VH-VL binders against Phosphate-specific transport system accessory protein PhoU homolog 1. Designs and how they scored, part 11

Target 1, 219 residues: Phosphate-specific transport system accessory protein PhoU homolog 1, of Methanothermobacter thermautotrophicus (o27767)
Amino acid sequence: MEKKYPRILFRKRLKDLRKDMEEVSQKTLKTHKLAVDLLMEYDEEKKEKVIKNSRAIDDMVFNLERKAISLIAAEQPVAGDLRFIEACIKVGSHLKRIGYLAANIAEAAEKLKDEEIPRRPLEDLKHMSDFVQMMLSKGIYAFLDQNMEMARELRHDDDKVDDLFDQTLEHVTRSMFEDKESISYLVNLLFIARFLERVGDRAVSIADRTIFMITCEKP

## First folded at step 17 (VH-VL; from t2 with heavy chain Y55F)

Design u1
Fold by ESMFold2, fold request of step 20:
Structure u1 (fold): chain C 219 residues (1-219), chain A 119 residues (1-119), chain B 108 residues (1-108)
Amino acid sequence: as target 1 above (219 residues)
Amino acid sequence: EVQLVQSGAEVKKPGSSVKVSCKASGYTFTDYTISWVRQAPGQGLEWMGWIEPVFGTANYAQKFQGRVTITADKSTSTAYMELSSLRSEDTAVYYCARGRYYPYAFDIWGKGTTVTVSS
Amino acid sequence: SSELTQDPAVSVALGQTVRITCQGDSLRNYYATWYQQKPGQAPILVIYGEDNRPSGIPDRFSGSSSGNTASLTITGAQAEDEADYYCNSRDTSGNHVVFGGGTKLTVL
């Protein structure tokens, strides 16, 4: 018969799940960084890498979710371990979405590759992309290190992203009014700003899952 | 040691069915997909389909739709591939393979099961 | 149908560098994965995620990709590298897996 108490195997499986989370998280961070860098300096090979990485993140999350579900079903984990496994599933879903948002940013950057972007909107998007990259890094490491302090900081960062989005919208629309022939390609700057805002939202959601995992309180 | 152990060689008549087994050991069977890949004599590799063992969900190559059934038994850590309405061109070595890094990255392969379809 | 095209055969002198290519539209969106197969044996994984080597694969094996073409490069080819090499990826729909036709590598 099967062993009644395979605690050593369970701990190994938890460690394997955590390692998978670390791997997909790092790939997501790298992929988002590559995507936002394309706006400043477009490179076709980097764009292709963002696209392939986004599909790979989806595949890695597929395996990770199955591993997590199997672990719950087979082992009936204790409450703290169950909360960690559940958080891995939720965070994995956010990382998958961030991967596809990175691909959307890369595709929008490709549409702008041959155009002269007005200096002010470009500076706005650079600032917004740096802030969102910081938010994503903070959310991921707050989760991986179970750092409540870091996670709580993100709950307030979302307002800054909203302010940066509003500023970008104002400056881009002003550029459109002053050069109406540029409207068709400048709309891609608004798409990029929206994609960045969505990445920020997902980073906040990762922080919320981390707080819930630690405290059991709905954010 | 991580292994996929396949059932033995089979000789079949046209129109019959064959069912090949693939027993996993050394890892948690439900963590990864199992694919089936065949190779006819002197030919290349041909993907037939895969299964994810948690829910038993299978995905089949279009060429084999309606003739192949892939299943998994969690209690024995064993995947199965059944191919029906056998024809002479189904003579091949049939491999099972684990999809580790992503479902189509086959890091562990069985040794293969030779299926001969002869009149 | 195969969406991945490989040259049927390639030769390399011992110690020299060879590239084996795999071409298909799906490679713009999906990773190429590479396998080595010797006669009478199951394939073994040599490159995944376009350029990652599993444990136990010599560092003379490397992978790359550009556009719709993926490449397996063997630097300093050895006699034991003589084998068939296959690439796989997802098809363009992303729903299925496809293999290239295989490349027979001869080491002179």
Scores: ipSAE 0.570, ipTM 0.840, lowest interface PAE 2.3, mean pLDDT 90
Fold by OpenDDE, look of step 17:
Structure u1 (fold): chain C 219 residues (1-219), chain A 119 residues (1-119), chain B 108 residues (1-108)
Amino acid sequence: as target 1 above (219 residues)
Amino acid sequence: EVQLVQSGAEVKKPGSSVKVSCKASGYTFTDYTISWVRQAPGQGLEWMGWIEPVFGTANYAQKFQGRVTITADKSTSTAYMELSSLRSEDTAVYYCARGRYYPYAFDIWGKGTTVTVSS
Amino acid sequence: SSELTQDPAVSVALGQTVRITCQGDSLRNYYATWYQQKPGQAPILVIYGEDNRPSGIPDRFSGSSSGNTASLTITGAQAEDEADYYCNSRDTSGNHVVFGGGTKLTVL
């Protein structure tokens, strides 16, 4: 394929890269939501979908990385274009990790499907999962829309996630003391809480990368 | 138009080697993987291996490991599959296929190259 | 490596619905891809991922999955749908691709 119009082709390739980012981002959001929904209502089919989607996200991200590297090698982009391409690679990495965390959440939820879960710990996790879903959406859209104001909010949101984690930890631990027979499966609530916290951390990282992409400064 | 154009039919003796080419056009060659799939007469599809053209990394089915070599030339947007130590059982139509979003989803196929191995 | 298994042949009456199933351990972790092949032609991609159809593929083709199985469903089979259908996916290792044995669909 001959480059009749190098600049036009370059811009098209950038556009395609953005499209790829949008697609993998949406899949990641959907996958995370499916995973956390399993906490409230377990469904084997949804669990399987989460697993398959996590693998698909991995493949999509790998493809994106190859395209990005190919683009850099072929076009020698500079300044904002280079920062954007590099940001796509790093954000893709975070999305891949979030996909696998979603799979972990789904697997932990499966271990809880036939157990009696105390109301308070479950409410805490529901709240935490909703908040983390919000953070993930915010981080992703901050990146896609290059919105620094939105990106800067994520650090404060992370403090809230930490508080929710501590609260969940307290209530789960209390339930464990009240019924020692439940410890074997309630420990999965703590795993899920930790996975959610990690997803939140990745959202913050996506936001930080967005800020750097735009300002060339460490947030 | 996006297409994969393969080299012509080959007739080979047992023990020899064959190298089939697959030229891509209509898209950025390095943005997609290329897989090789063969089909013996009256038989099913059999995956042989794939290559990603950016780094030139290839993976092979265990059955063909050590006997097949897949390469890619970015300058000509062409992928190659070389199969050595040919046997009568290697008589088949050999396809190259483009991997789409997923490496195992082949959305564009060549028309196939018939390789006949006979004494 | 893992294997994918398909019924060698199925039949469907014109206008009726038929489901072609693919089974394998790797399908627990990976989506199946479906191909249609007619005599003397290269395979054509018909379904990939969750339930994606490439451009030009009729909407009567759909994909689904359950457990270690994946299925291609043709709702309202047409005469031109008579062909061999193959599933593929990654193997259990995730490093290789594997095809099913193929299913010959006859439209009656």
Scores: ipSAE 0.812, ipTM 0.906, lowest interface PAE 0.7, mean pLDDT 94
Fold by ESMFold2, fold request of step 20:
Structure u1 (fold): chain C 219 residues (1-219), chain A 119 residues (1-119), chain B 108 residues (1-108)
Amino acid sequence: as target 1 above (219 residues)
Amino acid sequence: EVQLVQSGAEVKKPGSSVKVSCKASGYTFTDYTISWVRQAPGQGLEWMGWIEPVFGTANYAQKFQGRVTITADKSTSTAYMELSSLRSEDTAVYYCARGRYYPYAFDIWGKGTTVTVSS
Amino acid sequence: SSELTQDPAVSVALGQTVRITCQGDSLRNYYATWYQQKPGQAPILVIYGEDNRPSGIPDRFSGSSSGNTASLTITGAQAEDEADYYCNSRDTSGNHVVFGGGTKLTVL
């Protein structure tokens, strides 16, 4: 296949892949937002929507990965296009995982819906969830817009998530010590904090793939 | 023009097999799954299975496991469904359908292939 | 019994609103998708992702879901809406696809 004269069909397929990436990315952002909103105000219909969306993201990534693999196999793309297609596969995998993490957050929120949550740990989780939501949005838009400056910021942001996780762990543990009967449901706050930390890690990984896609260098 | 064009009607004897084709045009065949769905006279829709054409991986409804084989030929953009050990109850219209938004959202359907099983 | 249950028939007066339901445990975890089928024709997708209309589907069609029940609502029903309506989703295992039994809509 001649690489000097890109085919119109290849360009159309690449645009279709990019559109699919945009669609699944936006659904992942919305799904994570819905999940973290359940921490502040539980709603059964929203929880069900998070669960269904997480499964839909899995299905969408299934299609997207096949499309990307077929494109590589059929067209033997030029290095820049190959880097983009490979980034789509890697970012798709992260989006799938984030969808399931959002479902885990929603399930944990359901287990807390009827319980009295200590104020300090709840405030920690709200701050952490807002920060991680910003990180996810930044990572996704850095990828979609190929914005290296935004992508580089996320590595700095990762340290903040680690600090917020450590703070949350300490305050939840103190609450467990002060009320031994609360331990059985307060562990769900630790799970939520861990799920949020993992979403943040995935956002950083998306940024790292974006930097590699642009520079072809390990970040 | 996005289309799924199916092979023509078949009349079969009990115990034989039938193979129905589904040729895709107007889109990239390997981008989406193809499902097979049948409808017996006066009855509802029944999912038989699907295939993802990139690796040729098929998934079958439990009812048809062991009797159905779904394949795809990337070079001709054609999916096939073969149903063996035919019974009179297999008389139906057999549809192929594309799963676009997610694999079970069938946005494009073939016109159907009538398979009649009689002695 | 069927994993997705639909009433076999529903009637609506011309211009009125009708709701067609689909029930199953898997609908708590998976999208419902809706199809219209007229006699002698292949089905047509009318709602996907529970509440999204494909291009070309009139805005009188809408979808919703709550618990184990999904609904297709037609507001201002027209004579051309007379058809069979099917829902599908994944089964409870998530590995396979299932259809409801279908609902025959009669527009009076």
Scores: ipSAE 0.535, ipTM 0.833, lowest interface PAE 2.7, mean pLDDT 90
Fold by OpenDDE, fold request of step 20:
Parts: structure tokens; C-alpha cells; sequence
Structure u1 (fold): chain C 219 residues (1-219), chain A 119 residues (1-119), chain B 108 residues (1-108)
């Protein structure tokens, strides 16, 4: 260990933890973006990258959790410092889940690569994916920047995602009745929509954790 | 400044045990995993196992299960690898390595500890 | 556990480009890491993740992946690049680490 004044060392470790959070956050954003891009333009290399990145995110989160726990054990942080460290653990968990959801999206996209997708369901899914990507960015940066206003917006965004999901569900269902031979790939579209909704939920959770971290209040 | 310092060379008899130490310095010991990798003369690298020092959770390669024990002492920032029931085939240089970002990305290596098993 | 395979030896002319490839099923799901080892020395990390290069590693080293393969590319090989190169990754279970057999690079 480095010989540093305890307080200085503590602050350094907190800073390092934040940097780790930033790094894994950016990787998560990138990975999700890659995954949703596959829906419109499939690319095998990008798909592979999504899969590997999801695993990398898992590893990064594992390391982050260990650092956080170690820091708590060693320094006995209190108040805002403690809440920050705890938030890092919680947010890390959400990021890990998002990574794997991205992988699921990528795999589902692969199943659709050779299908002729109806315009409307695909359009709905595209809108939903764009919106969810926005939510992820908002949630992550709300946390990193400790932006309460941004964090509070996510609940309203969640309502929009729900609407988009319902819209996708309706249109996919209608398409199923119009062409029964397309049910197989339509189901995959629905799975993707569900995955996107779940990613949105994680973004909201990150925002909620941010609010708690800052205010100690239930959002 | 970041380094892993390993214990000195060992000469052991078959059937005995060896315990190699790896002392970390220049960084927070508990922030990274420690892996043990060995290399027999003229052979490739062989992963033996790793440990996360926070809780002391270790994972081992199947080949060494039941014969290797990896531990960590947070108070001294030292990891240990103990290999029992030594055989001539265990003659090798044993490295400890720090895992970074990816548990299997070893960015810092010890200089290695030569373990010779001979009758 | 799964295994990683790589050619035991490759050669490259000075200033030329060489690619060392690692193959294994686990590489479909995990990134490979690459190490350089010179005689009598401990391995040195040269590439990890997508294409991350640690400080001190020359720009001529790069990493790539495709399918069940990962590759280390040296663009403009130098005499000092003559060494053994090892890949590693997680195995298919994701719980263990596995090394390739190593590739001896000769710079001609």
C-alpha cells in the first residue's frame, strides 16, 4: 500500500471508485447502443462486441463492488460518502443487468437479420430503442453529475416507455393476425421490446438511487 | 512503484508442500485480484487460480483442485499459494500476478519463484 | 475446461506486419488478453479488452477479434519484439482462466 495520509488516501480511493463508475457506465452506454443498432442494421462483428462487452461489464462491476466493499470496511465512511459508495454498488448492479439485456437484444436481433420485418412494428421498436438509449444516458449522467432534476425526469420517461411498449405490443399483435407465417419473428420483436422496457426500468432505478444518494429521501 | 515481490526459490522433495508468498506494494491490495500462474521449463503459462483479497474467495483451475490453496492476508498485503503433494512435474517458475479490469488481465507480475521438485 | 490454441512459432521480417492468432470457443464470449515474454523474464501485458494497450506498450501492438479467434498484430515489427506471446481468456464456464500454448515470434 502507498504511504499516504489517511484522509488523502480515502479521497483518492473515492475518486478512483468514481472513475471506475464512469468507465463502466460509458461501456454500458456504448454496448446498449451497439445492441439496438443491430435492429436496423445487423452486423456480426458488432453483435460479437456486444456479447463480449456484456461480459466485460460484468467483470468491471465485480471489481467495482470489491473496491466499494473494501473501502467501506477500511475507512468506515459516513453520510454522503457512504451513500455514494453504496450507490456505486447499486448502480453497478443495474449496469451489469443492462449489459446482459443488451446481449439479449443483440441475440434477438441476430434471429431477425434475415427476416423481412413489417414497417410499423420495426418503426415502433426503433422509436422505443432510441428513447431507452436516451433514458440510459439521462440516468447515468444524473448519477455521475448528481443532477436531481435530471434524475426526477426518469419517472416520467418511464411512462413514455410503457406507452411505447404498449404500442409495440398492439402493432405486433395486429401483424400476427394479418400474417400468421410471421409470428415467429414477430415474437422476437416483442422480446426485444420487453428487453428495452427492462433496460428503461434499470435507468429509472439508477435515477431513484441517485435521488436517495443525494437527499436520503424516497423518490 | 507498484510491484509484487515473491518469496525465494524453493527446493522440495516429492510428496511435500510448498508455500510461495507474494507481497504487494504501491497500490491498495484489496482493490485487485491476485492470480497464480506457473511455467514449467520450456513450457507455456499455466493458470492455477486466483483470489479476491476482500473476502478471501479463491477459485482454482480444475487441474489443481484439492492440491492448491490460495490465500491472502490483507494486513500484510500478501497473497500465498500453497501446493501440496508435489511431483517432479510441478517443477516450474511460479508467478503471482495482479488482475486488472478483467480478472484475467494481469498487468503486474512478480518476478517468479522457482520451485524445484526432486528426489 | 475449454482451451486456447495458437501456433507454436511464427516469423516476421523486420519492419513487416505479423498477426498472432488465438483460437477457442470461449473467445466467442470473452476478450483475450495478450502477453509478451522474453527469456528469463516475467510476462508483460501488451493488449487486453477490445484493443487496450497498457502504458509503455508501443502503438505497433494492437488487438482484434473475430468469431472464436483473437489476434495480436504487430505493425512494423522491431527486433526487440522477438519473444513468446501468450493469449489468455476466461474459459467457457467463465469461472477460470486459460492460456494459449504460446507463440514464439522470430524477427528476421
Amino acid sequence: as target 1 above (219 residues)
Amino acid sequence: EVQLVQSGAEVKKPGSSVKVSCKASGYTFTDYTISWVRQAPGQGLEWMGWIEPVFGTANYAQKFQGRVTITADKSTSTAYMELSSLRSEDTAVYYCARGRYYPYAFDIWGKGTTVTVSS
Amino acid sequence: SSELTQDPAVSVALGQTVRITCQGDSLRNYYATWYQQKPGQAPILVIYGEDNRPSGIPDRFSGSSSGNTASLTITGAQAEDEADYYCNSRDTSGNHVVFGGGTKLTVL
Scores: ipSAE 0.887, ipTM 0.933, lowest interface PAE 0.5, mean pLDDT 94

Design u1
Fold by OpenDDE, fold request of step 20:
Structure u1 (fold): chain C 219 residues (1-219), chain A 119 residues (1-119), chain B 108 residues (1-108)
Amino acid sequence: as target 1 above (219 residues)
Amino acid sequence: EVQLVQSGAEVKKPGSSVKVSCKASGYTFTDYTISWVRQAPGQGLEWMGWIEPVFGTANYAQKFQGRVTITADKSTSTAYMELSSLRSEDTAVYYCARGRYYPYAFDIWGKGTTVTVSS
Amino acid sequence: SSELTQDPAVSVALGQTVRITCQGDSLRNYYATWYQQKPGQAPILVIYGEDNRPSGIPDRFSGSSSGNTASLTITGAQAEDEADYYCNSRDTSGNHVVFGGGTKLTVL
C-alpha cells in the first residue's frame, strides 16, 4: 500500500468499510425480497438466485469481518469509531443470518409450488412478508443513516409481527383441520411464518445495535 | 501497484521439503486471503489451500492435508507455502493469489514458482 | 469434495460467439469464477459472481448460470481470446475451492 499519513489512511479504511456494509445490505434486501416473492409466484431461476445470493452474502460478510478486525488491530480506534466498526461486525452477522433465512423461505416456497394453497393463509403470509420486508429496510437504513428515531420504531413493529404470526398460525391451523391431507405441505406455511418472524427479530437487533452505536445506551 | 512477488525456482529431491514465499505490496495485506494454486506441466489448476493473514488461520485441500503448511508474516506482508515429502508428481508451477470479492475469486496472481522434484 | 467439469477444447470463428460451460453439484449453491490463461502466464480473472467483470476485462465477456452449470460467453471472439479458460467455485461443503479441468479455446 502507498505510504499515507495515519489519519488519512484510517479515514479511507472506514469509508471503505461503510461502502462494503452498504453493498451487502442492499444484496440482503434484494435477496429477501426475491425469496418472499417465490411464495406468490414460484420461479426456479429466482430460487437459484436466492440460494447463490445467500452464499454470496456469507462471503461478503466474511470479507467485511476480516477488514473490520484488521482495522481494529492496525489502527486501535476508540469511541465512536470503535463502536461503528464493532457495529459493522454485528450487523454483518445479522445480514448473513437473514440471507440464510431467505434461502430457507425459498426452499419452503419450492415445496408449495405445485400445491393448492388456501386463500386466507396465503394472504396472511403476503401481509407478513411485506411487513417484515419493510422492517428489514427500516433497520438497515436506520443503521446506514444513523437514524435513532427510525431504529426505535422497530420494537413497536416487532409487536405487529407477532400479531401477524398469530393470525397466520390460526388460519393455517384452520385449513389443516378442514383438510387433513394437506397438512404435509401446509406445514411449510408455518415454517415460512417462523422464518419471517426471525428475520423481523434480526431487523430489531440491527436497530438495537444502531442505537447502542450512537448513544452507548442499551436499547 | 498491487502485486505478489514470489521466490525463485526450486530443485528438490524426493522426500525433501520446499518452502515458497509470496510478498504482497500495494494493498493492506491483512484485508485479503492468500491462496496457493499449483499447475503441473500441461495440466490444469489445482487449489492447495489459503490463509487469512489477519487471523493466521489456514485451510487446506483434503489432498494436501498433513503435507502442506501455509503461513503468513504480517510484519513483512509475506505468505509462505511449505510442502513436505515431495514426490515427482509435485513438479509444478506454484502460484500465490489474492482472494477478493469472494474468497475463491483470485484477482491478483504471482508470476509463479517452478518447483522441480527429481532424483 | 465435489468436482467441476469442462469440455477440454472448443473452437470459435473470429467475430462469432462461443460459450464455455462448467458443470458441478456445487454450482447449484455457489457462483462460479472464470479465469483466462495464456501459455507461460499466470491466470487472469475475467468473470466472478452473477456477472461481474473486473476492470480491464472487455465487455464481450459475460457470465451466466443455470442448474448445476455455469457458463462463460464470449460475444464477438477476438484473436487474442485464444487461451485456456478455467472455472472455479466452492465445493459442496463450502469449505474448499475447486477448479474445473480447463477448456482450450481456439479462435479460427
Scores: ipSAE 0.909, ipTM 0.948, lowest interface PAE 0.5, mean pLDDT 95
Fold by ESMFold2, fold request of step 20:
Structure u1 (fold): chain C 219 residues (1-219), chain A 119 residues (1-119), chain B 108 residues (1-108)
Amino acid sequence: as target 1 above (219 residues)
Amino acid sequence: EVQLVQSGAEVKKPGSSVKVSCKASGYTFTDYTISWVRQAPGQGLEWMGWIEPVFGTANYAQKFQGRVTITADKSTSTAYMELSSLRSEDTAVYYCARGRYYPYAFDIWGKGTTVTVSS
Amino acid sequence: SSELTQDPAVSVALGQTVRITCQGDSLRNYYATWYQQKPGQAPILVIYGEDNRPSGIPDRFSGSSSGNTASLTITGAQAEDEADYYCNSRDTSGNHVVFGGGTKLTVL
């Protein structure tokens, strides 16, 4: 009787794991958006929310990883099911790191809250923030929907992030040279640009895991 | 129904040990952490520690380090808390609780096990 | 002393709004979680993630947080809300869990 239907419980547990992934992914996407918005208009309550959310993502990934490992140990899944569970663990790790990167962006934005940021670097960071937010959203939804074409597009997007980073570096450095008294706070703009680049890298890594899950080929 | 069923009340002498059990049912035991929380008569809640049952990794509050041991038996879906070198101050109700949304969000609690330490 | 501080007692008139607070440095970095405990019973989760209600908790219960202070608000308090209320969170290191000392709510 129970031997005949063990896969019904397994499918229920897979669906629960997917639901957990959706929840962590949505919180990560929201948290990154809150963090980048702080650069344009700082708000102490939003900064605190980003920090708390980053810690909550860490805690949620802790539970999710144990659930995934327990599912492998108990059910000995094969083929696509195993690849999906493994991808959940890897993507969860990336989401955790993105949460901490969002917290780092928020902390850097706090250090800039009372300063007038030069127009050109601020425009660069806004553009970079918008692009990286799109990359993160694309990577997450490519994973959740198992959309290989969407995942493949992120490689092209990565080149744009590199270009935006280089442009930001040039304009921030120029601003530092023109006003040496501003260097100590303008360094935070470079930190934000680096954190955004790392979020973009993580979005690409999520896409690579999605492609591997679907094709079983190293990206 | 999701529930945590604890072992019965215990009366112990000072210097002895007590081991309280917490059997989980209605969910996959290894999916979530189990915490132990005690409450002395007329007092507040006090976290003692937790275990994640997949690897059996336990984490203990500093106050109880060296006196408490938390374990899990996956085959019976049961967590255990053992408190050694009992003293009268250890008289309390001992609860187990499941950490669902995050490890310190306790959504399901056992009904508690009264441990009385007296001569 | 506890890393999370709660006032020992608070009173509210029937049908009025009350706020129960929980204060500690770790609340700048970690969620507060709230529990209700009636005499002789185990605690029940009433708020998690600072402002989420589990199924079965009336919508008169809400949570909020700012700085090092978290609050549980009961709007339109009922006689059945008379209980002890506890918050918990992680400690400042993030390694352990800590409870506040509890607040006895009396509904007049």
Scores: ipSAE 0.552, ipTM 0.836, lowest interface PAE 2.5, mean pLDDT 90

## First folded at step 18 (VH-VL; from t1 with heavy chain T33V)

Design v1
Fold by OpenDDE, look of step 18:
Structure v1 (fold): chain C 219 residues (1-219), chain A 119 residues (1-119), chain B 108 residues (1-108)
Amino acid sequence: as target 1 above (219 residues)
Amino acid sequence: EVQLVQSGAEVKKPGSSVKVSCKASGYTFTDYVISWVRQAPGQGLEWMGWIEPIFGTANYAQKFQGRVTITADKSTSTAYMELSSLRSEDTAVYYCARGRYYPYAFDIWGKGTTVTVSS
Amino acid sequence: SSELTQDPAVSVALGQTVRITCQGDSLRNYYATWYQQKPGQAPILVIYGEDNRPSGIPDRFSGSSSGNTASLTITGAQAEDEADYYCNSRDTSGNHVVFGGGTKLTVL
C-alpha cells in the first residue's frame, strides 16, 4: 500500500499511540484501585478482575511496544517525536509492572481475608494505598498532559511514601513482638506495604521519563 | 478500508503441502498480529497460530507444531500459512485474521480459503 | 485442561434475553472474546476484554465473566442474531489461543 500522505499518516499513528497509552493507563489506574480496595473489603470477583486486568495490561503494553517499534522503523522519527515514542515504551513498561504489583496485592489480600487484622496496621496501609493511588494518577496524567510541574512533585511525594512505609513497618514489627501468633498475616501486610512502595517508585519513574521527554534533561 | 484478502481455493492430495496467502490493506501491516484459524465443514473454529509481522516471530498451536509455518512479508503486507503433510481431516476453510487490542481478539477477518484434501 | 466449553445450542424468543456461556480454566486468568458467525461468512468480533464492543456492534450485546466462566448476553434478541457464537481466549499457559466449540443460537 502506497503512502499517499506520509506526514498525515505519521501524525495519525502518533495519535493512535497516544490513545493506546491513555487506555492502558486508565486500565492500570482502575486495576490498582481495585487491588487496594480488596485490603479493606475482600471480594473474590474483584480479585479475579484484578488478575485478568493485570494480564490484559501486559498484552496491551506489548501491543503498544509493537506499534512503537513499527513506527520508529517505518517513519524514522526525530527529536520530540522520537522521545515521545520512546517514553511510551518505557512508561508502558512501568504500567505493566504496576499491573503485576496490583495482582500481588490482590493475592496478598486474599490471604488476609479470614484474618483479624489489627486496626492500626490496616489504617496505615489504607493511608499508604490512598497516597500511592494519588501518586500513580499524578504520574500518569503528568505524562499524558506533558505537565512538568506535576511531574516534579512526584519526587517529594516519594518521600512521603517512604515515611508511610516506615510507619507501617514500625507498627507491624511492634505487633509481632506483642503477638507471635499473628506473625504470618503480619508478614503479608509488610509485603503489601512493599508492593505499594514499589508502585510509588514506578510513578516517580514515569514522572522522570516525562521530564526527560520534554526537556531532554536528566531530572 | 481495512481488509484481508486471501488466496483462492486449493485442492490437494494427501501428503502434499498448501500455502495460503493473506494480503493486508487499509492499515499498517506491522502494527498488528496475523492469526490463522481454520474451520472444518460443520465444525468449530480452530486456532493454528499467529505471527508478529514486525518481528517475524510466529507462535503455533501444539497440534500443528512441526507441520505449519506462518510467515510474513512486510514489503507486500502479506502473511502466509503453509501446512505440510496434508490429511483428509485438514479439509477446511482457512481464515487469516488481524489481532487487535488483545492478541486473541480478531477484529478483521479474511473471507477464508477453502482447502480440500482428497485422494 | 486448556479447552473452552460451550453449550452446542440455545434458543431465545424474539425480543427476549439470552446468555451464552463459555467455561474453562484459562478464563480465571484471561478475558474471553466473542464472535458471531453466520452460514457461509467469516466470524465477526462482537465482544472483547471486560465488556468492549467494536464499532458497529449493537449495544444489545454485552459481556461478563465470573470464576472460570465468561458470558455473552443478548438483551432483546432480534431475528438477525440467529448465528453461531464462539468464545476464545488464551489457554492456561497463556501462550496459545483456544476457541470454544461454538453455540448455535436459534431465534424463535
Scores: ipSAE 0.874, ipTM 0.936, lowest interface PAE 0.6, mean pLDDT 94
Fold by ESMFold2, look of step 19:
Structure v1 (fold): chain C 219 residues (1-219), chain A 119 residues (1-119), chain B 108 residues (1-108)
Amino acid sequence: as target 1 above (219 residues)
Amino acid sequence: EVQLVQSGAEVKKPGSSVKVSCKASGYTFTDYVISWVRQAPGQGLEWMGWIEPIFGTANYAQKFQGRVTITADKSTSTAYMELSSLRSEDTAVYYCARGRYYPYAFDIWGKGTTVTVSS
Amino acid sequence: SSELTQDPAVSVALGQTVRITCQGDSLRNYYATWYQQKPGQAPILVIYGEDNRPSGIPDRFSGSSSGNTASLTITGAQAEDEADYYCNSRDTSGNHVVFGGGTKLTVL
């Protein structure tokens, strides 16, 4: 019976793939927000949730890849449909890595839970984390809504993340020089800054895939 | 309607093999794994393994490796479980169930196939 | 440890709240899923991915987890809730499925 209505069945399967993309994207965005919130107020149960969610995201991306491959093998889609399926695979890989980075942020936050963090580096990381969370949200919604204008704006956002990272590095290293006994735990602030910078890079990569999906041009 | 229809009950002698079928309908067969789970009388559920129909890739619980073979036929939307070297303790109801890697939620179950192994 | 442990039996008075637990090391890294099974029937899914209910499952069923323990809570228990309840999750390697031993819920 499926053999007789291939266009309708294909559209239903494509819609199902998009639904899976929406689900993993929302879980990734929530998980990154939970991880960042641990920097301000550590909670062991929330850290455990970030870890479990990073594993869930990995598995959800694995499921999504299987659906995408099944669609390609069965339907041999062309033009925009093929580009969408390919984009789902590539964006899924970025979401998986963002899940890993969220877990790494949570682990680093746990190592800082009982320490007094210098005010300026903490303010830098708060500013950077808010900006990267916005970038991730923008990248995800640009992809889901196929919004080229939003996707193109992310290139400029990446430059600001690099500037924020450099600023954070300067302030953290100054704190380390002022109190060498703090180095063992303050190094985790540098790790967090690097993880945030990599999340920003992944958000830009999602936007680049969105532009390629729409235009067939390298962004 | 999404459903899994299993083959009928079997009575087997020790040392023989049994092959149970599980026909899927109402959904895209290759989008889900099919797991096999057994339940001895009065006992709990025991996962035996699964198959990923899109690639024909099976994963087996360590307890059953070497005795169980799980396969799938995409053209008929049917999964199979074969258990060899049967013993009396293999007497159980054998279920197939549809699931996904995450969260390993088996949302559709077959009715079960009773396999009785007696001397 | 690769096993999930459940209490063999629990009782609840009609209309009261009961919690059924599932414990294992893998639950630190993986969510648990819960099934209801009545005599002579296949299991049915009641909770997955921590606290998601499939369509048709009453809202008196909820799930939670902390550490190596997952819980199924039934508020306002009804006679029809009398059944065996199983949890499942991944094992510690993440490669296999494991089930708990099951909990027989009696509604008094």
Scores: ipSAE 0.469, ipTM 0.796, lowest interface PAE 3.1, mean pLDDT 89

